VHH binders against Stonin-2 (STON2). Designs and how they scored, part 4

Target 1, 311 residues: Stonin-2 (STON2), of Homo sapiens (Human) (q8wxe9r568to878)
Amino acid sequence: EEEITVDVRDEFSGIVSKGDNQILQHHVLTRIHILSFLSGLAECRLGLNDILVKGNEIVLRQDIMPTTTTKWIKLHECRFHGCVDEDVFHNSRVILFNPLDACRFELMRFRTVFAEKTLPFTLRTATSVNGAEVEVQSWLRMSTGFSANRDPLTQVPCENVMIRYPVPSEWVKNFRRESVLGEKSLKAKVNRGASFGSTSVSGSEPVMRVTLGTAKYEHAFNSIVWRINRLPDKNSASGHPHCFFCHLELGSDREVPSRFANHVNVEFSMPTTSASKASVRSISVEDKTDVRKWVNYSAHYSYQVALGSIW

## First folded at step 1 (VHH)

Design c5 (framework vhh_enristomig)
Fold by ESMFold2-Fast, scan of step 1:
Structure c5 (fold): chain B 311 residues (1-311), chain A 122 residues (1-122)
Amino acid sequence: as target 1 above (311 residues)
Amino acid sequence: EVQLLESGGGEVQPGGSLRLSCAASGFTFSSYAISWYRQAPGKQREWVSTIYSGGSTNYAESVKGRFTISRDNAKNTLYLQMSSLRAEDTAVYYCARETIFGVATDYYFDYWGQGTLVTVKP
């Protein structure tokens, strides 16, 4: 009946180096969303692992939440929903608020630094051009330096992994395009088939192969997209990398542009983890003793891996 | 059983030529990029050249213009034609099946051959 759910959502963005994926630039944005079903006027207090309250926090035992980290973090550029009493936060660092009833909303956001030394995996990419032939290969390896990868029992998957290789506009004509089948089923069964392919034929179709997942050109991203549902997979324990390969034969060496994309784009989510190590330390609801309290963590990663330019 | 078997090594004078061969068996040769690597005494293995499944080639700068890699898919054989040999080319030469999608790299070999010794002596 009486419950409050706190969702802590991290967004990692950045640029990493070609070989070892050293972090060259990064930002971590944390958003805290609330969904509550509480009767009457419910004043709530949220306590985070804010470095400015380290050693000074005072909370009742029943308000203490299990933490996912021993770290204390610095919160930068805090922005709050109008239901938060910002004066209380500035004076005590307590997030005091009256939640919207039965409505999911963003309580606050802030910026932090990435709490890990390495990303969950590394992606090495090599490109070669010989006349009208272009080859791209990537090697993906799980990082043993990432904390969640050190113990198989506590390991958290990288989900919905997308590795996007931007395709020069001159090459788009060489990629097959699937038609949309948005008709009622009766029409789709009456002497009409799906339409596939481009009418442009100045080069052969690219050869794309992967050891895990799928790869194809996706027009929405103007990119070849390598998709992997979950990492590590059951075979990742062998220590060998997962590989992507693309071979493209253009109609002429004049179709190879003088420059290529500088970066490969990597995007994935990690449930039950935090990129910031932001942690909910306490939740209290004034004048209510029987409240169910839930905290969920998730991290979304979106970054560029440097190719080393071909100019 | 996957097998790579190098041959053609030997002793030559500086400026001489040798042709190395690598006979492959137990896999679909035409589907793989195959590379030549070498290891000089006391040094790490060094990439020399790669030929891709489509026939395109790449070379280490130290051998570019002197070495030519080629393949014969009908015979499942890889070749390295070496000319203008130098003392610095003295090494054991290895044929490597890259991973099924391979370009040249030190890390991602699917299979190595046993090697063939090339000695360039004055």
Scores: ipSAE 0.000, ipTM 0.110, lowest interface PAE 20.9, mean pLDDT 76

Design c6 (framework vhh_7yz9_2)
Fold by ESMFold2-Fast, scan of step 1:
Parts: C-alpha cells; structure tokens; sequence
Structure c6 (fold): chain B 311 residues (1-311), chain A 122 residues (1-122)
C-alpha cells in the first residue's frame, strides 16, 4: 500500500504574568514527523504555508492538502533530518526528501511565533503565609479571546490539564504517599487518637479542595498536582472560575520562613489544533500519484505562571 | 529573458506514438523541474508529467504506463514520449519550468512555452 502520514506538532513554552496571564516570554517549536510506507524510490516534497513562497507557490491539483488556516507564517531556525536536501530548501524553500521506510522520524523542526493574543485559559494564584499557616488558592477561567473558544460548535478542548505547585523540600514531610489505594489514609485516621504522647513536630495534615478535577501531592513532580481531564466543562460558560485551595499548618517556628517556588507550572494538550498556524499545503511523491496522504495536527502547552516572591 | 519552445506535435492515428520536445534558454536548465501540461478548448490546463532536476519522474493517472518524460541537460531539452495514443489525448501540450520543484495546474506564470497541438484520430 502506498501511504504517507505527516504529523505536525507544536510545542508552546513560556512565562506568563501573575493575574491576567500576559505572555511575558514565549517560543513555539514545531516538529514535523513522517511515517511512510512507499515502495521503491520515493522522492517526496512537502509544502508549508511559508511566507517566503507566498505568491510564488505552484502546486499540482492532486498534491493539494486541506488546511484550517489562511495565514502565511515565518519559519525561523529550520533544522532538518539528513534525508532532506538542504541546498534545495535554502535556494527554493522546497522541502525535498527521501523518507525512511516504515519508520516514524522527525523530518524537520522550526521556530515560529504564537498565533494567538491569549492562552486558552488564565490562572490567577494567591499565596499567603501567616505565622505557621500557609494558604494557596488558584482561580481558572476560560479565555474568551482565544480563537478556539469563540464558537461552541467548533470549540476544541484542552485535555489532560496539569497545574503543578512545587512544594518546598522542608514541607514534604507534611504530605503522605498512598501505598495502597485508600489503606494508609484510613489507618492514619484510625490510629491518630491512639497516640500516648502528643507533640506537634510536623504540623497538621494539609487541607486541599478543588471545584473541578482532582488535587494531591505527587512525589514524582515534588508538587501538589491539580488535574483536570477536559476544559471547558459544562459550567465554564457561567463565568464562574474553577478553584483550587490548599491550607497547611507548619509544626514549628523553625519551619518559618519557608520559601515557595516563584511560579506554578501549567501543562495541557489541544488535539487537531496549531499554536503556530503552521499548515501542510501540499504533499507530492515524485514517482507515484496514487498515494494515500494524511496530515495530523496537535499542540502541547507547557508554561510557567509567575507568582512573585512572598518573602 | 527566458524562453521555452515546444515541438513534435501533429496528427497521429489511435494507437500511434509521438515524441514532444521542449528546449529551454535564458536560465540554468539543469537546476529546474520540468513539466508537461495539456489543454483542450473550454477546459483548464491539466498536468501530464514532470521530472525533477535529478531525473525522478511522476505522471497523471490518465497517462501512466503510456507516456514517458525524460531530459537531456546537455541540450537544455525535456521530452515527452507518448505511446498508445487515444483520441482523448487530443490537446495543446505545454511545457513549464519551475525552480521550486512544485507546479500548480493553471498557473499564469510566464514559465510556459507557446504550446504544440496534438490530434489523435480514431
């Protein structure tokens, strides 16, 4: 069977401001992966919505691919797999290559700018320390300025949302891991009152609650992790924020001052979308015309929300 | 100033053969992709075949197995060998040159020859 699949994956990273999540620093890295099952010699050509070929693009009818954007974009710092003829690219902007058969590989990567003015949602976080008490609260709202949020019929979800609050190493003792589902927490509750000597050495157990998803300490990240499977949910349209709350009490004055990381980490994926608006305009296979062609898009977001110093 | 000149068209019986030639001047022929297109009255230009600077070829489904495109860089010439001709192959045939190695059907760029007519009788 003659077939070629092109996966276009955008990776957004950056730093956004406390409060309104203004983009302070960012980059978008686009990676293009190829998986092909082509017999014989297979010289391929890939056409992107590269601004430098706008007005000079010539594409055969059979090679035209569907696109979700009318934008032409700037490609910065292009880097190619060894199968690409880089001289052809530098002279004509054509991505000419001989793919690895039956092997998924990265054909190329490049940098571009984020195509939106705002991120899909905002996260406002407030932290306070009063004596031995620490409180963290976050408010999450969907952004009406993000293009995919404007029309409910075409809205694309943010999936597998992770908001990570780094926990200072000296506070880790106040969080307990689950060794068997529910077992240790039940034993801890039952036996707490059986202690014949009560000394407040490490403080009380943290109080955590969320209005959507789940939150718990996860040692793999050294963080409290707020997880939401999908945004927006049915209540997002009401304008009410989704909330995270954590309160803990430190056991001694020697644990104060403690320090927070100066940011929280936000990570999620958006299927069938592009952060860069990079688009495959054409795919050709030189010795063949009866080739099945597939293009998939995805965007992954990973960024920091600044908290500032609390000390 | 660039130029493409087609030749070799004419009248031929169904099942016969013709070889078209296209000679280029005014640009570095060896670095360019060369293609053949055809057009019938009242219809858009339809691509037929193209050949890369390295000699790799591709063909429209309607001519695959019957037509062969080739090039001679020493002569700045691209050829289209047409075998087993059918009445539906009757058209004006154009050659085109493009440095980008991708050609869009119906392009209005000045990278076209004047055309050579081919008539296939039944």
Amino acid sequence: as target 1 above (311 residues)
Amino acid sequence: QWQLVESGGGLVQAGGSLRLSCTASGFTFSSYWMGWYRQTAGNEREWVAFISSGGSTTYADSVKGRFTISRDNAKNTVYLQMNSLKPEDTAVYYCAADFSYTLYEGSEYDYWGQGTPVTVSS
Scores: ipSAE 0.000, ipTM 0.094, lowest interface PAE 22.0, mean pLDDT 76

Design c7 (framework vhh_7pa5_2)
Fold by ESMFold2-Fast, scan of step 1:
Structure c7 (fold): chain B 311 residues (1-311), chain A 123 residues (1-123)
Amino acid sequence: as target 1 above (311 residues)
Amino acid sequence: QVQLVESGGGMVQPGGSLRLSCAASGFTFSDYYMSWVRRAPGKGPEWVSTISSSGSTISYADSVKGRFTISRDNAKNTLYLQMNSLKPEDTALYYCAKDQYLPWGSSEAFDIWGQGTQVTVSS
């Protein structure tokens, strides 16, 4: 009957190096959403692993939430929904609020630092532009921690992986014109069982091949988009790379840029994980002892992988 | 001009050790994954090990796991392979390779090899 759900959502953004994806720039934004079904005027208190309250917590046993971390973190640039008493937070670091009933809303957001030193996988990309011909090849490798595990299903997955290769506007314009005439196309069938780059085109052009997932041009992103539902792949977690290949012939070499792109965009989600290590330590509801309490964690990653010069 | 020069091979008894080196020039060594591949007499080529550009990600063939260690020194543009507990079946020409992760012959994009260094394990 009486219930409150706290969703802790992390957003990782950044720029990583082209070779081994060293983190060059990053930021982590944590958003906390509340959905409650509570009778009457409910005054709630949320306790986080805020370093400034370490050792000074006053929490009833029934309000303590299970946690997977003993870490205490620094909360930067906290911003609150109007239902939060900010004076209480400034004076005591207590997050005191009266929730909007039966409505999912963002209680607060804050910035943290990325808790890990490395990302779940690395993406290495080679590009070649020769006249009106463009080739792109990427190798995706799971990090050392994933490579050591023989069962990929024991690891938290990277879901809905999207790797976007920006296509210059000149290429899109020329290619659309040619495809209307039936000569050029970015559409391709994908064979997941094939070795990358080891066979001929079999009469299809342009050529897009992947060892896992799907690849096609998507207008919404002005990009060739490589999509993978889940990593690590259950067929192999032995550290073998997943590969993407694209060969594109353009209608005019006069309008082809001298380089393909400055970066590749990588995006994916990890359920039940935290990029910030932000943790809900307690949830209390004043004058109520029989409240069902839930906490969910998720992390979304969106970053740029730097590309080297043309090969 | 890209150049890879392997060294450190020789004759050794079973159970012995050798350390192979590969000196790279003509490219930015620190930007590339590097691999060791070998070819035994009368056999096809076999991938041995790969190391990432920073050295943080390393992979080995099952036949050499626990016995061989790949490493790199980006300041010296050099790749290494420490080979311990050598067996007669490790007898092969060992090649340093730029940007290969899969076994040789599994990728058509691989075409840069050094001259190789001979390792012979005999009693």
Scores: ipSAE 0.000, ipTM 0.130, lowest interface PAE 20.9, mean pLDDT 75

Design c8 (framework vhh_vobarilizumab_d1)
Fold by ESMFold2-Fast, scan of step 1:
Structure c8 (fold): chain B 311 residues (1-311), chain A 122 residues (1-122)
Amino acid sequence: as target 1 above (311 residues)
Amino acid sequence: EVQLVESGGGLVQPGGSLRLSCAASGFTFSSYEMAWYRQAPGKGRELVAGIYTGGSTSYADSVKGRFTISRDNAKNTLYLQMNSLRPEDTAVYYCARSDYVWGSYEPYFDYWGQGTLVTVSS
């Protein structure tokens, strides 16, 4: 009956370079949410892998230091819910709080440094213009430099991958169809059995083609959206790229702007992982002996891949 | 910006061995397929061996069983171990990085280094 759940959620945002996807700018925000079902007054204490505590831990707990690979991290710009005793945190780095019962709320947030050198995958994109014809092609590869990708047996998936290609306002008319009269709605043509280098579609006219997932124009984002439920897949293990291709025929070359999308937006989630390496080291509830304690980790990534100059 | 520097070539007798190295800089090495090409005197360039980002490899029929391509992503270095060398292996060996041309579903290899000469004599 007595239980407390701690959700540690990381949000990665940033900008990566064209081609190599080198991290040019990044921001990692960690949010900790609490959901508790505790009777009576419930004073709780939460301890994180805060580097400011590490020195004291080493002195007091030298015997466990060599047996753990837990990274100690710096917490920047900590902000707390009103239920947290901030004076206790400033003096001892312990997060002391009285939770809102039966209500999921954000206990605290802070900023950290991204713990990896690379992102889980890279996206290379090329755009070509020839008269009134525009083509966009992307190649997606899993990164072996990302720690969770180094051992296939322990690899954590990227889920609900969404790659958005912003569409110039002038081109929107080519992607939507009015039910009464007018505009064409473009649909992705998907061949899930195709691998890179074996995709031949003789006799068909694909406007959009992907080797994995689906792609279509989505008005909610004013973008062509390439969606992949889960990475890696069978072809990722050998380093073969997943491909997206779009061909658009405009009414005239005047409809091609001198500049258009200078970035591609990438968004996905990774369960049971942390972008910050923030971890819960302890949870206690004053004067309660049988409290069920749960900790969940997740990371959400949302960033821009630069395309560079178009002309 | 992008640089590939080959080394390890030299003069060896038939049946000998050499290990070539390619030091890469100016790009995220682990994100690219890499390859070794060679050009013999009076001949065009040919692909010798390729390695994907995931570690799988491909070899030309003429070198299968004798050559081994490998990579060290921590050191940004590509290797080619050459065993049982033959006079016909005499060539300048080039390190190449994969790239993609608009409209192509296949990678091509670009950013050739200066090359390293391998001479198998007698």
Scores: ipSAE 0.000, ipTM 0.274, lowest interface PAE 15.4, mean pLDDT 75

Design d1 (framework vhh_7mjh_2)
Fold by ESMFold2-Fast, scan of step 1:
Structure d1 (fold): chain B 311 residues (1-311), chain A 123 residues (1-123)
Amino acid sequence: as target 1 above (311 residues)
Amino acid sequence: EVQLVESGGGLVQPGGSLRLSCAASGFTFSDYYMSWVRQAPGKGLEWIGRIYYSGDTSYNPSLKSLVTISRDNSKNTLYLQMNSLRAEDTATYYCARDEYSSGWYEGDYFDYWGQGTTVTVSS
């Protein structure tokens, strides 16, 4: 009862270079969602770490929220739900609104610049096409330049990591998961996650192996998908890369592209973190002091790693 | 340009039923999720439910047994059927257009609202 929850959700999208994953193009979109259970006329005020109020901020003690960053940020292309008084925002940068009761809704969205110099990990991929044979190998390393990776005690995981390698459906006729031979991941130096059939009836069977997670062809994405539940794992601390390897033998009578693909797609989420460094500094509810106030942060990353771009 | 016009409100006795309509214009109605929201005198806005362009619905759990949302894409019209009305259902009822979001989070962003229609439940 008498509760308001603010969810700050960041979406990173972009294109990074082959090898060192330099950011070539990016967009960071922040969405702020509200879910409230408030009685009466609930006029609310939300304050962000908006650079335009740095040094001018006036907030009542009871309304102050714990800050997640010392940074002040520029908000670009702000767009608001109809319940927000935009004139108040333009004059004071305070977000004044009357929330929808018991309904999760998007209060606002805006764009920012990515707050880090590097992404949480790098993915290097080598592809080889020789006649009817295609080989793909990737090396994944945690980035020491990403701020959340600097202190192991405060490190935040990358969750539900999905790395997709586009493969034309005509290259893959069937998919088969190899039996587990009883070797545990802790003891295995190289694990086989899955296998799939070649396009040639008499061709050699494809080999697919990963050192962490699983890999298989997924029809929904027309891709080989390497899935990792959480990074870093215990082996990441040693500095050794996590590896993906795939060997395909295509039909000898088919035309084979000179390149496997132009990009590899990477997606993952990071709980309790922000790509924008957007931070809620204050929450107030008119005529109420006993309101329970919660702020949650999360970031989702979705980007392409170029295979044919210049370093 | 985008307009939503609610109708069908009025005085109804406790235990009665009422159907509200919302006429949409200025956009391709069939492409959008639509919602109903209400506000009782002296209370905050309360979300009632949403209908997807497919016709599937999602309701506020507190109201699920009392209301039904439907749409007629050929008439660009949204409906709210209410049954077993009580004094607590006295409110201004709003039709709202949900913004379609392709982001990884499904957002509940209402970018246009009607002017509202008032329902009064009393003897």
Scores: ipSAE 0.000, ipTM 0.151, lowest interface PAE 18.1, mean pLDDT 76

Design d2 (framework vhh_7pa5_2)
Fold by ESMFold2-Fast, scan of step 1:
Structure d2 (fold): chain B 311 residues (1-311), chain A 123 residues (1-123)
Amino acid sequence: as target 1 above (311 residues)
Amino acid sequence: QVQLVESGGGMVQPGGSLRLSCAASGFTFDDYGMSWVRRAPGKGPEWVSTISGSGGSTSYADSVKGRFTISRDNAKNTLYLQMNSLKPEDTALYYCAKDWGEYYDSSALFDYWGQGTQVTVSS
C-alpha cells in the first residue's frame, strides 16, 4: 500500500512572568517525522507555509494538503536528515528527500517564533512564611487570549498537565524519613479551593489540597507535583480558578530557607495543534498519484513560571 | 481521464534548438490555459511559460524570455514549446501542465502534469 505520514511536533520552552504569565523568553522547536510505505524509487517533496516561497510555490492540486492556518512563517536554523538535499533547499526552499522505507525518522527540524500572544492558561503562585510554617498556593485559569480557547466547539484540551514545585533539599526529610525511603502521598480533592492559611497537621507532615486532579511529592522530580489529566475540565468552564494549596510545618524557623523556589515548572501536551503554526501545504511523490497522505500535528509545552510572592 | 503526453526531448549542444510537444486528451482543450514547467535533477519545479486557452496571451520566465516560444493548436489538442539558444542550465525534465486557473494564497495550482520529457544540454 502506498502511503506517507508526516508528523509535525512542536516543542515550546520558555519563562513567563508571575501573575499574568507574560512570555519573557521562549523557544519553539519544530520536528518533522516521516513514516512511509512506498514502493520503488520514491522521491518526495514537502511543502511548508515557508514565507520565502509565498507567491512562488507551484504544486499539483492533488498534492495539496488541508491547511491548519492561513499564516506564512519564517523558518530559522533548519537542520536536515541525510536523505534531504540541503543544497536544493538553500537555493529553492524545496524540501526534496528519499525516505527510509518503513522506518519512522526525523526528516528535519527548525525554530520559529511562538505564534500566540499568551499560553493556554495562567498560573499564579503565592508563598508565605510565618516562623516555621510555609504555605504555597496556586491559582490556574484558562486564558481567553489563546486561540484554541476562543470557541468552545473547537476547543483543544491541554492533556497530562504537570505543575512541579521544586522542594528545597532541606525539606526532603519532611516527605521521606531517614529510615523510610518511600514518598508520602499527599492527596486531597474538593469541589472548590481551600482558603489560604488552613491549619497544618502536627510535626513536619504537609497538608495538600487541590480542586482538580491530584498532588503529591514525587522524588523522581524532587518536587511536589500537581497533575491534571485534561484542561478545561467540565466544571472549569464556569470560569472559577483551579487551586493548589500546600502547608508545611518545619521543626524550627532555622530550617526555613529564604525562599521556597524561584520558579514553578509547567508541562503539558496539546493534540492537533501547532505552537509554531507550521503547516504542511503539499506532499508529492514522484511518478505516483494514488498515495495516501496523512499529516498529524501536536505541541508539547514545558516552561517556568515565576512565583507570585516568594518571601 | 485527463491525459498529457510530452515528447520532443533529447540531447543537444549549447546553442542548439528543440521543439517539445504535448498531446492532451480528456478535457476541452481550448477552455484552459496551459503551461510548461521544468524540474532539474534534485531541484524543485520551475515555471517556464504559460499560454491562454485562446492562445491570445503568453508569458515567460525571465530565464527563458527571448529564447523560448510557447504555442498551441486547439484543433489538434496540442501544446508546443520551441526552445532556441539552449544553455546547460536548461537541462531538466519538461512537463506539460493543465492550469485550473485558481490560485490559493501564493500557490500556482495545476490539475495535472504529464510524465515529462527529458532535455539535456551539454557540451
Scores: ipSAE 0.000, ipTM 0.425, lowest interface PAE 13.0, mean pLDDT 79

Design d3 (framework vhh_vobarilizumab_d1)
Fold by ESMFold2-Fast, scan of step 1:
Structure d3 (fold): chain B 311 residues (1-311), chain A 121 residues (1-121)
Amino acid sequence: as target 1 above (311 residues)
Amino acid sequence: EVQLVESGGGLVQPGGSLRLSCAASGFTFSEYAMAWYRQAPGKGRELVAGIYSGDSTSYADSVKGRFTISRDNAKNTLYLQMNSLRPEDTAVYYCATDLYGSYWEDEYDYWGQGTLVTVSS
């Protein structure tokens, strides 16, 4: 069976504002991987929605798939695998290559910009310090401005959501001592329908509470990590925010740093989506007409939410 | 404030040559792709030539081998060298860039005013 698979993966990174999560800085890197099972010498041509071929595409790419709505994007800083004929790309914008046999490899990478005005959800965080007591609370709400969230039929999940709250090194020793004493661990307690104030935790209660997912200290990140397998869920659809609450009782005021943190890290993946709107418009293999063609899209998001000073 | 200013257009005889310039300001010129479009009387705009960050170029088949796009990042200037001009090259030529990576082709926000090129006997 003759077959070629093209995987288009976008990597979004950036910094967003406190509260409304306005995009302050961002980068989108697109990587295209090829995996092919083709007999004999296989010269392949790949076509993307490259703005520089708009209006002349039929002349440049005779095997174009018909579409009624097309978006065109700019490809910045293109870098190619050695199997790509870069002279052909420079002269015609055609990505001409001889793929590696039965081996998944990165054909090319390029930079674009984020195609949306807003991210899939917003995270608002409040912190308070009173003597040796520290409280952190976050509210997560699905964004109605993100394209996939506007139409329930086009909603694509955010998967493996990880929200990391950096923990000062001084607090880590206190966590270890609690564990050794055999008291309650940093294991999160799921609490449905939590209201403002009802999520408070005393020294005899769990250190953390979440309304969805789990939360615990993870040494690999030097952070308290709030994990959610998939968004949106039933509660997201009701319009109520998902909440994270953490209460820490430190042994001494000297263990409390002057600043808790200046940011929270957010990371998640979205299958079958593109952050760049990069799209495969054509795939051809010279002298072969019976070739199975597959195109997969995915986007990975990793960004910082600014907190500002808490003092 | 982003500004693109084209110059160098004029009246030329068939077979003649002309060099267009586009002075860019208000953005980090070297980091963005630049393009030349043209619009002939009674027709829509068409892409003529493009140049990426790193100086990779692309040309419409109708101008390939006759036109050369280039850039001078030190001067924030884009050029189009047009050789062997034909009457069908008569059009208003526009310099274009998209700093926000618009995915809607009709929302190209940063176009110059255009410069008229007339090729006649």
Scores: ipSAE 0.000, ipTM 0.135, lowest interface PAE 18.4, mean pLDDT 75

Design d4 (framework vhh_surovatamig_d1)
Fold by ESMFold2-Fast, scan of step 1:
Structure d4 (fold): chain B 311 residues (1-311), chain A 122 residues (1-122)
Amino acid sequence: as target 1 above (311 residues)
Amino acid sequence: EVQLVESGGGLVQPGGSLRLSCAASGFTFSSYDMSWVRQAPGKGLEWVATISYSGDSTDYVDSVKGRFTISRDNAKKSLYLQMNSLRAEDTAVYYCARDFEYSYGLDEFDYRGQGTLVTVSS
């Protein structure tokens, strides 16, 4: 009958180094969305793990929400929906608002920093050029902090993983939209430094191989897209990397560009997790004690990994 | 049908200015936060600026803060990006984007226009 749902959504963006994926630059944007079904004029109060209220927080027992972290965080560049009393926030750091009935809306957004030292996995990529032939090889390894020390199937997953390799528009004519061979066919021939698919015929279609998931050219992204539904998979515990290989023959009718893509793009989601460690500490509804309260967390990651020079 | 149509892109010299416009139709424009996102050659989508549904709050990526200004006119159902002190690094296709009620990624906007090309070069 009486219900309020708070969705805390983190968006990680950044640039990481070639090889060890050191975080060189990052941004974390947190958005908080509300959907409520409350009778009458309902004044709501939301409490976050805001560092500026640490040690001064006063919350009624009934309003305390289960916490996912002991961290207190800095909220930068806070922006609020018009239903929030910003004067109350400036004076007390309390988020006081009157929600729109039965309407999903963004209550607020703010900037934070990434709370972890490492990303869930590393992607190392090597490129080589020999005349009109270009080869790209990537190795993906799960980070020890996220899965390597536990059964891969019991860890919170990275879902809908997309690794995008930008392709110059002039090379698009050399691609067909087809899936590559599956894990088992390629696994038997994996070699960390090997070229797997060179051809002597000019203008031949690209050779693409992956040990997990699928890879194909996708015009919507102007990229070769390596897709993996879930990491870690059953084989991640073996310590062997998941591999991507691509070989292109450009033909004699075109030159290799003087500059190739400097980065590959990595994107994935993690359910029930937070990149910022933002946490809802309390939810209260004035004059109501029997309100059902839900808090959901999710993190989406979108970042660039350095490719390095191919010349 | 939801539509977002960008205009105003072009070639400009370093240090110059451009104003981008976006015409929205097919939805209640005044109920949604709006963003500008861009894609430089060989790069992924980068969020540039956001404006709240009322126009009272704005936010910018650090690299454009102080140089770019996002604004909107709810009566005209239009979104704008005033770009000053342009740099070669600002060269990109700029997209008008509607924030979805439930969106997890910066490049997962539910509605995006066709884009307008901005080239900063001599």
Scores: ipSAE 0.000, ipTM 0.105, lowest interface PAE 20.5, mean pLDDT 76

